# VH-VL binders against q8ixk2r445to577: the designs that were tried, part 314

Target 1, 133 residues: q8ixk2r445to577
Amino acid sequence: FFGMLQNKGLTDYCFDYNPPDENQIVGHQVILYLCHGMGQNQFFEYTSQKEIRYNTHQPEGCIAVEAGMDTLIMHLCEETAPENQKFILQEDGSLFHEQSKKCVQAARKESSDSFVPLLRDCTNSDHQKWFFK
Key: E = the ipSAE of ESMFold2; O = the ipSAE of OpenDDE; V2 = 0.75 times the mean of E and O plus 0.25 times the DockQ between their complexes.

## First folded at step 15 (VH-VL)

Design t40 (framework fv_retifanlimab; at its last look DockQ between E and O 0.77; V2 from the best seeds 0.84)
Fold by OpenDDE, look of step 15:
Structure t40 (fold): chain C 133 residues (1-133), chain A 121 residues (1-121), chain B 111 residues (1-111)
Amino acid sequence: as target 1 above (133 residues)
Amino acid sequence: QVQLVQSGAEVKKPGASVKVSCKASGYTFTSYWMNWVRQAPGQGLEWIGEIHPSDSETWLDQKFKDRVTITVDKSTSTAYMELSSLRSEDTAVYYCTREGKYYLSYAMDYWGQGTLVTVSS
Amino acid sequence: EIVLTQSPATLSLSPGERATLSCRASQSVSWYDISHMNWFQQKPGQPPKLLIHDASNRATGVPSRFSGSGSGTDFTLTISSLEPEDFAVYFCQQSYSTPYTFGGGTKVEIK
């Protein structure tokens, strides 16, 4: 699967990644932004290694969850996907992070009008359901 | 001004298929989800599924995943619900309903008049 | 699926009286400050009519005597003073998680 990764509950919002430097694409947080389908910042790929790749840039980035964190951070992809980069996009649309055993949920930033994907306990909420467009 | 007009009543035999239509008007068809809900005689409401007309993204109740097909025709602003392998338990009034957009959520704000589907031998 | 339990099943009241209808969800249907619970009114031979969306917001054209409250798992629809046209069946419905589900309904009938 590839393309825009859109949330069901938070209608019209998609995964979005805009690194400040195209030559340094890792270390920043993946956010949610209105789906626009323009540019490269909303194009992702779900691979057979259970990665969510940001592959419009080289080297390719893979979404990871760092220890003790609930945010999605861009890391470099590895030859063998590390455990903290493995997600399961399930049939019901839920995006499950294997290592943390939590679901990716569209979330509101506190005291902000911005939205981000965060790891939360799985509740089958539509805000935890995602699909590629 | 928003209107959902459904096709007429149907009488089918068990094992047959039925396709109900819902013509929308008075709003931008591709901007709202279209849901299908049914109600057996004297019973409650049961959600079947929904479709977004812009790209035909579809979500169904697992109960119906093998028997229901929801589609749209953007050129005519019409949504369709086809139910196959009909059984007597499928006898119900079938409604199409638009999900109105509210603050970061939807609600089923407009409904069709309903289509009675009767399944009998 | 999320199960919605409405109570009472039947409510017998007279015009002018206050009606309080309950809807309990098997799990929370709230996302931050938004509770994905809606209320519908249905009369015989008619489709459901949206009354309240997101727990406490009246739909367009809905009289002020209708109000909704609650969050998490417990929700209430209140009719402050029943009018003759308010005697009908009322359903709650959650839009928190597919499959979307409805309560069994509360019939408000004339005493």
Scores: ipSAE 0.874, ipTM 0.944, lowest interface PAE 0.5, mean pLDDT 95
Fold by ESMFold2, look of step 15:
Structure t40 (fold): chain C 133 residues (1-133), chain A 121 residues (1-121), chain B 111 residues (1-111)
Amino acid sequence: as target 1 above (133 residues)
Amino acid sequence: QVQLVQSGAEVKKPGASVKVSCKASGYTFTSYWMNWVRQAPGQGLEWIGEIHPSDSETWLDQKFKDRVTITVDKSTSTAYMELSSLRSEDTAVYYCTREGKYYLSYAMDYWGQGTLVTVSS
Amino acid sequence: EIVLTQSPATLSLSPGERATLSCRASQSVSWYDISHMNWFQQKPGQPPKLLIHDASNRATGVPSRFSGSGSGTDFTLTISSLEPEDFAVYFCQQSYSTPYTFGGGTKVEIK
């Protein structure tokens, strides 16, 4: 799949990656932002290795969750996908992180209008359902 | 003025199929989820599924998945719901309804007039 | 699938009286401070009409005598002083998780 990765529950929110330096794509957190499709910030690819790639230019970034953390951080992609970069996008729309056994959920920061994807215990909420557009 | 106008009543025999149309006007058709909901006579409401007209992304209640097809025609701003292998318990009024966009949520804010589908031998 | 249980099934009241309608969900329908519970009014031969979205927000054109409250699993629709046009069936509906579901309805009828 390739495109904007949209949340089912939030009104028009998509994965967004906006690193401070366009040539320094590693180490920053993925956010959720209103879907717009402008520029390169909201385009991702879901690969056969179960990666979510930020590949609008090279070197390619892959979304990862570091051990014991719940935040989605950009790492460099590797030839063989590391376990912490593997997500299963299931037919019911859930996005399951194999290593942690948790699902990606749209999360709200402190009752603000700032949102991020985080790992949480899997539920049936539309806030844990995702689709490419 | 948001308006959803549905096709007319249908009488069908068991085993047949029915296709109900819903023509939208007064808003940007491709920007809002379109839902299908049915109501058997004297009964409550049952959600069937929804489609986003921009890309045809579709979500269905599992109990209908093998018998229902929801589609759109963007050129005519029309949504369709086709239900196959009809049974007498499929006799109901079928509604299209769009989901309006609210603060961090959606809600079914405009409804078609309903289409009565009667299944009898 | 989230089951919504409405009570009472029938509420027999006179104009001017206060109506209190209950809806209980089989699991929480709240995401942070947003409760994904909606209320609809339906009169015979008509489609449902949205009254309240997200537990407590009146839809456009809905009179102030209608109010909604609740969070998590327990929700209430209140009609502060019944008008003749308020005698109808009322449904709650959750939009927290597909498949979306409706309650069985509360019929508010004239005594």
Scores: ipSAE 0.847, ipTM 0.932, lowest interface PAE 0.7, mean pLDDT 93
ESMFold2 (binder alone), look of step 15: mean pLDDT 94; pTM 0.957
OpenDDE, second read of step 15: ipSAE 0.811; ipTM 0.929

Design t41 (framework fv_retifanlimab; at its last look DockQ between E and O 0.78; V2 from the best seeds 0.84)
Fold by OpenDDE, look of step 15:
Structure t41 (fold): chain C 133 residues (1-133), chain A 121 residues (1-121), chain B 111 residues (1-111)
Amino acid sequence: as target 1 above (133 residues)
Amino acid sequence: QVQLVQSGAEVKKPGASVKVSCKASGYTFTSYWMNWVRQAPGQGLEWIGEIHPSDSETWLDQKFKDRVTITVDKSTSTAYMELSSLRSEDTAVYYCTREGKYYLSYAMDYWGQGTLVTVSS
Amino acid sequence: EIVLTQSPATLSLSPGERATLSCRASQSVDWYDISYMNWFQQKPGQPPKLLIHDASNRATGVPSRFSGSGSGTDFTLTISSLEPEDFAVYFCQQSYSTPYTFGGGTKVEIK
């Protein structure tokens, strides 16, 4: 699967990544933004290694969850996907992070009108359901 | 001004298929989810599924995943629900309903008049 | 799926009386400050009519005597003073999780 990764509950919002430096793509947080399909910042790929790749740049980035964190951070992809980069896009649309045993949920940033994907306990909320567009 | 007009009543035999239509008008058809809900005689409401007309993204109740197909025709602003392998338990009034946008949520704010589907031998 | 339980099944009242209808969800339907619970009114031979969305917001054209409250798993629809046209069946519905589900309904009938 590839394209825009859109949230079910938070309609019209998609995964969005726009690093300050296109030559240094790692270390920043993935956010949610209105789906527009322009440029490269909303194009992602779900791979057979259970990665969510940001592959419009070289070297390719893979979404990871760092220890003790609930945010999605861009790391470099590796030949063998590390455990913290493995997600299961389930048949019901839920996006499950294997290592943390949590679901990716569209969330509101505190004291902000912005949205981000965060790891939360799985509740089958439509805000935890995603699809490629 | 928003209006959903459904096709007429149907009488089918067990094992047959039925396709109900819902023509939308008075709003941008491709901007809102279209849902299908049914109601057996004297019973409650049962959600079947929904479709987004812009890209035909579809979500179904697993109960119907093998028997229901929801589609749209953007050129005519019409949504369709086809139910196959009909059984007597499928006898119900079938409604199409639009989900209107409210803040950060949606609600089924406009409904079709309903289509009675009767399944009998 | 989320199961919605409405009570009572039947409510017999007279015009002018206060009606209180309950809807309980098998799990929370809240996302931050939004409760994804809706209320519908249905009269015989008609489709459901949206009354309340997001637990407490009246839909367009809905009289002020209708109000919704609650969060988490417990929700209430209140009709402050019943009018003759209010005798109908009322359904709660959650839009928190697909498959969307409805309560079994409460019939408000004239005493």
Scores: ipSAE 0.899, ipTM 0.950, lowest interface PAE 0.5, mean pLDDT 95
Fold by ESMFold2, look of step 15:
Structure t41 (fold): chain C 133 residues (1-133), chain A 121 residues (1-121), chain B 111 residues (1-111)
Amino acid sequence: as target 1 above (133 residues)
Amino acid sequence: QVQLVQSGAEVKKPGASVKVSCKASGYTFTSYWMNWVRQAPGQGLEWIGEIHPSDSETWLDQKFKDRVTITVDKSTSTAYMELSSLRSEDTAVYYCTREGKYYLSYAMDYWGQGTLVTVSS
Amino acid sequence: EIVLTQSPATLSLSPGERATLSCRASQSVDWYDISYMNWFQQKPGQPPKLLIHDASNRATGVPSRFSGSGSGTDFTLTISSLEPEDFAVYFCQQSYSTPYTFGGGTKVEIK
């Protein structure tokens, strides 16, 4: 799959990556932003290695969750996908993180209109359902 | 003015198929989920599924997954629901309804007039 | 799927009385401070009409005598003083998780 990764429950919000330094894509958090499809911030590839790749420019980034954390951050992709970069996009729309055994959920930062994907215990919520547009 | 206009009543035999249309006007058709909901005579409401017209992304109740096809025609702003292998318990009024957008919430804010589908031997 | 149980099945009341309608969900329908529970009114021969979205927000053109409250699994629709046009069937509906589901309805009828 290649395209915008959209949340079912938080309608019209997509994965978005906009690092503070355009020349350094590693180490910053993926956010959720209104889907617009403009530029390169909202396009991701889901690979056969179960990676979610930010590959519109080099070097390629892969979404990861570090052990004990719940935030999705950008790492460099590796030849063989590390366990913390493996996500299963299931038929029911859930996005399962294999290493942690948790699901990606749309989350609200504090009491704001800023949203991020976070790992949470898996539920049937539409906020844990995702699809490529 | 948002308006959803559905095709007319249908009478079918068991085992046949029915295709109900829903023509939308008064809003940007490709920006809102379109839902299908049915109501058997004297009974409550049952969600069938939904489609987003922009990309045809579709979500269905598992009860209908093998018998229902939901589609759109963007050029005519029309949604369709086709139900196959009809049984007598499929007799119902079928509604299309738009899923409106609110602050961090969603609701079926506009409904078609309904299409009665009668399945009789 | 999330089961919504409405009670009572029937309310027999007179104009001017208060109606209190309950809806209980088989699991929480909350995401943060938003409850994904909606309320609809349906009169004979008509499609449902949206009354309340996200538990407590009145839809456009809905009179102020209608109010919604609740969170988690327990929700209430209140009609503070019944008018003749309010005698109808009322449904709750959750949009927290597909498949979306409706309650069985509460019929508010004239006594």
Scores: ipSAE 0.815, ipTM 0.917, lowest interface PAE 0.8, mean pLDDT 93
ESMFold2 (binder alone), look of step 15: mean pLDDT 94; pTM 0.956
OpenDDE, second read of step 15: ipSAE 0.877; ipTM 0.943

Design t42 (framework fv_retifanlimab; at its last look DockQ between E and O 0.91; V2 from the best seeds 0.84)
Fold by ESMFold2, look of step 15:
Structure t42 (fold): chain C 133 residues (1-133), chain A 121 residues (1-121), chain B 111 residues (1-111)
Amino acid sequence: as target 1 above (133 residues)
Amino acid sequence: QVQLVQSGAEVKKPGASVKVSCKASGYTFTSYWMNWVRQAPGQGLEWIGEIHPSESETWLDQKFKDRVTITVDKSTSTAYMELSSLRSEDTAVYYCTREGKYYLSYAMDYWGQGTLVTVSS
Amino acid sequence: EIVLTQSPATLSLSPGERATLSCRASQSVSWYDISYMNWFQQKPGQPPKLLIHDASNRATGVPSRFSGSGSGTDFTLTISSLEPEDFAVYFCQQSYSTPYTFGGGTKVEIK
C-alpha cells in the first residue's frame, strides 16, 4: 500500500513526518496531523517486509520502536527488516507491532490538540485502527 | 443539502440475495464513511458495516461477514449493500447513513429513508 | 463487542413532565475527554434522527429541552419538559469501536 495512513477514530488525522533537520531524518518521532496530502510529509509505503517506509527522500526511513519504548521513531531502512521495524496491518485495521506484541494507538500529547501514534496494549478501539487513503 | 435516497422495497424468497442502493447528494461522497444499519419489525437497530468510498475500505460486523458485500460506485455517488443466502430473520428495514465529521469524532447525521426487505416463502 | 443497556424500557409520562433515560456501556467509550456516545430519536415509520453526539452536544436544530451527559460507561438523556412530538423511541449508540452498537431503546409513551 502507498499513501496517507489515516486513523479511524480521529476526524481526518494521518501519520506525518517532518523532521526538524531534513539532512538527518533518523531519530525523530512520527506524529499525527490533519490529513492534507501536501509537502510529502504524509506519504508512506507499507512493504512486503511489513515495514512502514518514508520513501519520499533518500536515504529511505523505516518506522521503528526501540526496546522498552512506546514511541514511533524513524530509523534507516535495511535490506532485511529488523524485528523492531515490523508492523502487521491486520484485516480489522489494527496495526500490530510484532516485537512488542502491542498495537499502534492514537494518543493525545498532554492537553493540547497535538497527537502522536504510540504503542499500547491491543484493544478494539477505533483509535487503534488504520487504513491507507 | 445532504440527501440519501434508497432503492424501493423488495420481496424475496429464502436463499435469494438482495442488493439495496443508496444514492448520495449534497456533499463530497468520497470524504465520508457510509454505514448500513437494519431494523427488524418491532426491534432495535443493528449495524451491518461501513465503507469509506475513497479506496473502498470496508469494515463489517462479523455476524454478516460471510453474507454481506458493501460497495460503492464513485461515478454515481452510490453505495450498495448486498445480503445473500436470505433467511426469514433478515426481514427488516435497511438504512444507509453517513458519518458526519465533528471535533475528533464522527456521528451518523444523515439517514436514507429505509428499504423494506421482506423474506417469505 | 460493546453492549449498551438502556433503562427503563418504557417511560409512561404526560406532556410537560421530565424524562430521564439511561444508557450503560459494558466498557468505557471515552478517549481522553471525548465520549463516543450518541443519542437518536425514532418516530414510527421514520429513520432515526441524531439528537446528541459525543455524549453532550446537541445536533443542529435539536431543541434545547434535550440534553445529554455522562462519560466512561454511564450516560443520560434528559428531556426537560415533554412536548407531544417527543413521544418516540430513543436509542443510544456507541461509536468508540466497530462493530458500532445500539442500545435496546427506551420508549417514551403518553400516560
Scores: ipSAE 0.719, ipTM 0.901, lowest interface PAE 1.2, mean pLDDT 92
Fold by OpenDDE, look of step 15:
Structure t42 (fold): chain C 133 residues (1-133), chain A 121 residues (1-121), chain B 111 residues (1-111)
Amino acid sequence: as target 1 above (133 residues)
Amino acid sequence: QVQLVQSGAEVKKPGASVKVSCKASGYTFTSYWMNWVRQAPGQGLEWIGEIHPSESETWLDQKFKDRVTITVDKSTSTAYMELSSLRSEDTAVYYCTREGKYYLSYAMDYWGQGTLVTVSS
Amino acid sequence: EIVLTQSPATLSLSPGERATLSCRASQSVSWYDISYMNWFQQKPGQPPKLLIHDASNRATGVPSRFSGSGSGTDFTLTISSLEPEDFAVYFCQQSYSTPYTFGGGTKVEIK
């Protein structure tokens, strides 16, 4: 699966990554932004290694969850996907992080009109359901 | 003006299949979710499933996962709902309905006129 | 699935009276400050008509006498002063989680 990774519950919002330096893409947080399909910022790939790849740049980035965190941070992809980079896009649309045993949920920043994907306990909310567009 | 026009009434025997169509106009067909909802005579409303016409992404109620197929024809802006292995309890008016966009949510703001499907021996 | 329970099943009132309809969800349908509860009006032989979306927002063309309130699991549709054309069946519907579900409906009938 590849393309824009869109949230079902949050109207027209997609995974979005825009690093300050295109030559150094790691270390920043993945956010949610209105789906526009322009450029490289919203193109992701779900691989057979259960990675969510940001592969429009070289070297390729893979979404990871750091220890003790609930945010999605861009790391470099590795030959063998590390445990903190493994996600399961389930049949019901939920995006499950194997290591934390939590689901990726569209969340709203406090006192902000910005949105980010965060790890939360798995629920039946459409805000935890995703599809590629 | 948004308009959803559905196909005519159907009479089917148990075990048969029915395919209802819903032609959309007055808006960008590929930009809005299309839902299917049914209503048995004198009963409430039951959601069947939905599809995003852009990618044909479908979501179904588990109750219908083995019997319902929702599809679209983008070239004609038409959505379809096919229900197989029909039973008498499938007798209902079937509605297509568009989900409008409301900033951070969706709501079924436009409905087809409904299609009566009667299943009888 | 989220079960929606509407009460009362039937509401008998006269024109000009206030109508209060309740809808209770088996779990919260709110996400932050947004409640994914909608209200529909249905008359015989017609499809449902959207009245309220997101708990308290009137849909386009809906008269001001219709209002919605509530959050979490408890929601209310209020008709401040019933008009003759308001006698119909009203359904609540949650858009928080698939499968989307409807309440059983409240029939507002003439006393």
Scores: ipSAE 0.918, ipTM 0.957, lowest interface PAE 0.5, mean pLDDT 96
ESMFold2 (binder alone), look of step 15: mean pLDDT 94; pTM 0.955
OpenDDE, second read of step 15: ipSAE 0.868; ipTM 0.941

Design t43 (framework fv_retifanlimab; at its last fold request DockQ between E and O 0.89; V2 from the best seeds 0.89)
Fold by ESMFold2, fold request of step 16:
Structure t43 (fold): chain C 133 residues (1-133), chain A 121 residues (1-121), chain B 111 residues (1-111)
Amino acid sequence: as target 1 above (133 residues)
Amino acid sequence: QVQLVQSGAEVKKPGASVKVSCKASGYTFTSYWMNWVRQAPGQGLEWIGEIHPSDSETWLDQKFKDRVTITVDKSTSTAYMELSSLRSEDTAVYYCTREGKYYLSYAMDYWGQGTLVTVSS
Amino acid sequence: EIVLTQSPATLSLSPGERATLSCRASQSVSWYDISYMNWFQQKPGQPPKLLIHDASNRATGVPSRFSGSGSGTDFTLTISSLEPEDFAVYFCQQTYSTPYTFGGGTKVEIK
């Protein structure tokens, strides 16, 4: 699948990656932003290795979760996807991180109007349901 | 002036199929989820599923998954719901309803007039 | 799926009285400070009409005598002073989790 990765529960929010340096795309957090499809920040590829790839720029990034953390961080993609970069998009729309046994949920940054995807215990909430558009 | 205008009443026999149409006007059809909800006589409301006309992304209640097909025709701004293998308990008024966009949520703010489907031998 | 239980099934009142309608969800329908509970009014032969979205926000054109409150699992719709046009059936609905579900309804009838 290739496109914008949209949250079912929030009104028109998508995965977004906006690294401060276009030539240094590793180590920054993925956010949620209003879906617009403009520019290159909201386009991701879901691969047969279960990676979520940021491939509109080079080098390509793959979304990862570091051990013991709940934030989605950009790493470099590898030839064989490491376990911490594997996300299973299930039939019910949940985005399951197998290594941690947790699901990706839309979350609010503190009391702001800023939103991020975070790993949380899996629930049936539409805030844990995702689809490509 | 948002309007949802549905096709007319249908009488069907058990085992048949029915296809209900919902023509939208007064808003950008491809920007809003379209839902189907039914109501059996004297009973409550039951959500069937929804489709986003921009890409045909579809979410269905599992109770209907094998019998319902929801589609859109973007050129005519029309949504369709087809229910197959009809039984008498499928007798209901079928509504289309769009979801408006609100702060971090959606809500069903406009409804079609309803289409009565009667399943009888 | 999330089951919504409305009470009472029937509320018999006179014009000018205060109506309080209850909806209880089988699990929380709240995400942070937003509760995904909506209320609809339905009169005979008509489609449902949206009254309240997200627990407490009145839809456009809905009179101020209608108010919604609650969070988590317990929600109420209040009509502060009943008008003749308010005698109808009222449904709650959750949009927290597909499949979206409705309560069984509360019929508000004239005494």
Scores: ipSAE 0.837, ipTM 0.930, lowest interface PAE 0.7, mean pLDDT 93
Fold by OpenDDE, fold request of step 16:
Structure t43 (fold): chain C 133 residues (1-133), chain A 121 residues (1-121), chain B 111 residues (1-111)
Amino acid sequence: as target 1 above (133 residues)
Amino acid sequence: QVQLVQSGAEVKKPGASVKVSCKASGYTFTSYWMNWVRQAPGQGLEWIGEIHPSDSETWLDQKFKDRVTITVDKSTSTAYMELSSLRSEDTAVYYCTREGKYYLSYAMDYWGQGTLVTVSS
Amino acid sequence: EIVLTQSPATLSLSPGERATLSCRASQSVSWYDISYMNWFQQKPGQPPKLLIHDASNRATGVPSRFSGSGSGTDFTLTISSLEPEDFAVYFCQQTYSTPYTFGGGTKVEIK
């Protein structure tokens, strides 16, 4: 699967990544933004290694969850996907992080109109369901 | 004005299939989710599934997973719902309905007139 | 799936009276300040008509006598003063979680 990774519950919002330096794409948080498909910031690939890969840049980035964190941070992809970069896009649309055993949920920042994907306990909320568009 | 016009009533035998159409007009067909909802006589409403016409992304109620196929024809702005292996309990009025957009949510703001599907031996 | 329970099943009132309809969800259907609860009106032989979306927002063209309130699991549709054309069946619906589900409906009938 590849393309925009759109949330089911949060209307028309997609994974979005815009690194401040195109030559250094790692270390920043993935956010949610209105799906627009006009740039490369919303293009992701779900790979056979269960990575969510940001492959519009070289070297390629892979979404990771750092220890003790609930945010999605861009890391470099590795030949063998590390455990903290493995996600399962399940049949019901839920996006499951294997290592933390949590689900990716669309969340709202306090006192802000900004949104981010966060790891949360898995529920049946459509805000934890995702699809590629 | 937004309009959803559905195909006419159907009478089917158990085990048969039925395909209901819903022609949309008055809005950008590929920009809104289209849902299918049914209502058995004198009963409540039951969601079947939805499809986004732009790429045919589809979500179904699990109970219909093996029997329902929802499709669209973008060239004619028409959505289809096909239900196979019909049973008597499938007798219902089937509605197509568009989901309007409301900032961070959707709501079924326009409905077709409904299509009665009667399953009888 | 999320189960919606509407009460009462039937509400017998006269024109001009206040109608209060309840919808209870088996779990919360709210996400922050948004409640994914909708209300529909249905008259015989017609499709449902959207009245309220997101718990408290009137759909386009809906008279001000209709109002929605609630969050979490408990929601209410209120008709401040019933008009003759308001006697119908009313359904609540949640869109918090697929599959989307509807309540069993409340029939508002003339006393």
Scores: ipSAE 0.932, ipTM 0.961, lowest interface PAE 0.4, mean pLDDT 96
ESMFold2, look of step 15: ipSAE 0.835; ipTM 0.929
ESMFold2 (binder alone), look of step 15: mean pLDDT 94; pTM 0.953
OpenDDE, look of step 15: ipSAE 0.910; ipTM 0.955
OpenDDE, second read of step 15: ipSAE 0.895; ipTM 0.950
ESMFold2, fold request of step 16: ipSAE 0.801, 0.812; ipTM 0.921, 0.925
ESMFold2 (binder alone), fold request of step 16: mean pLDDT 94, 94, 93; pTM 0.953, 0.954, 0.952
OpenDDE, fold request of step 16: ipSAE 0.931, 0.928; ipTM 0.961, 0.959

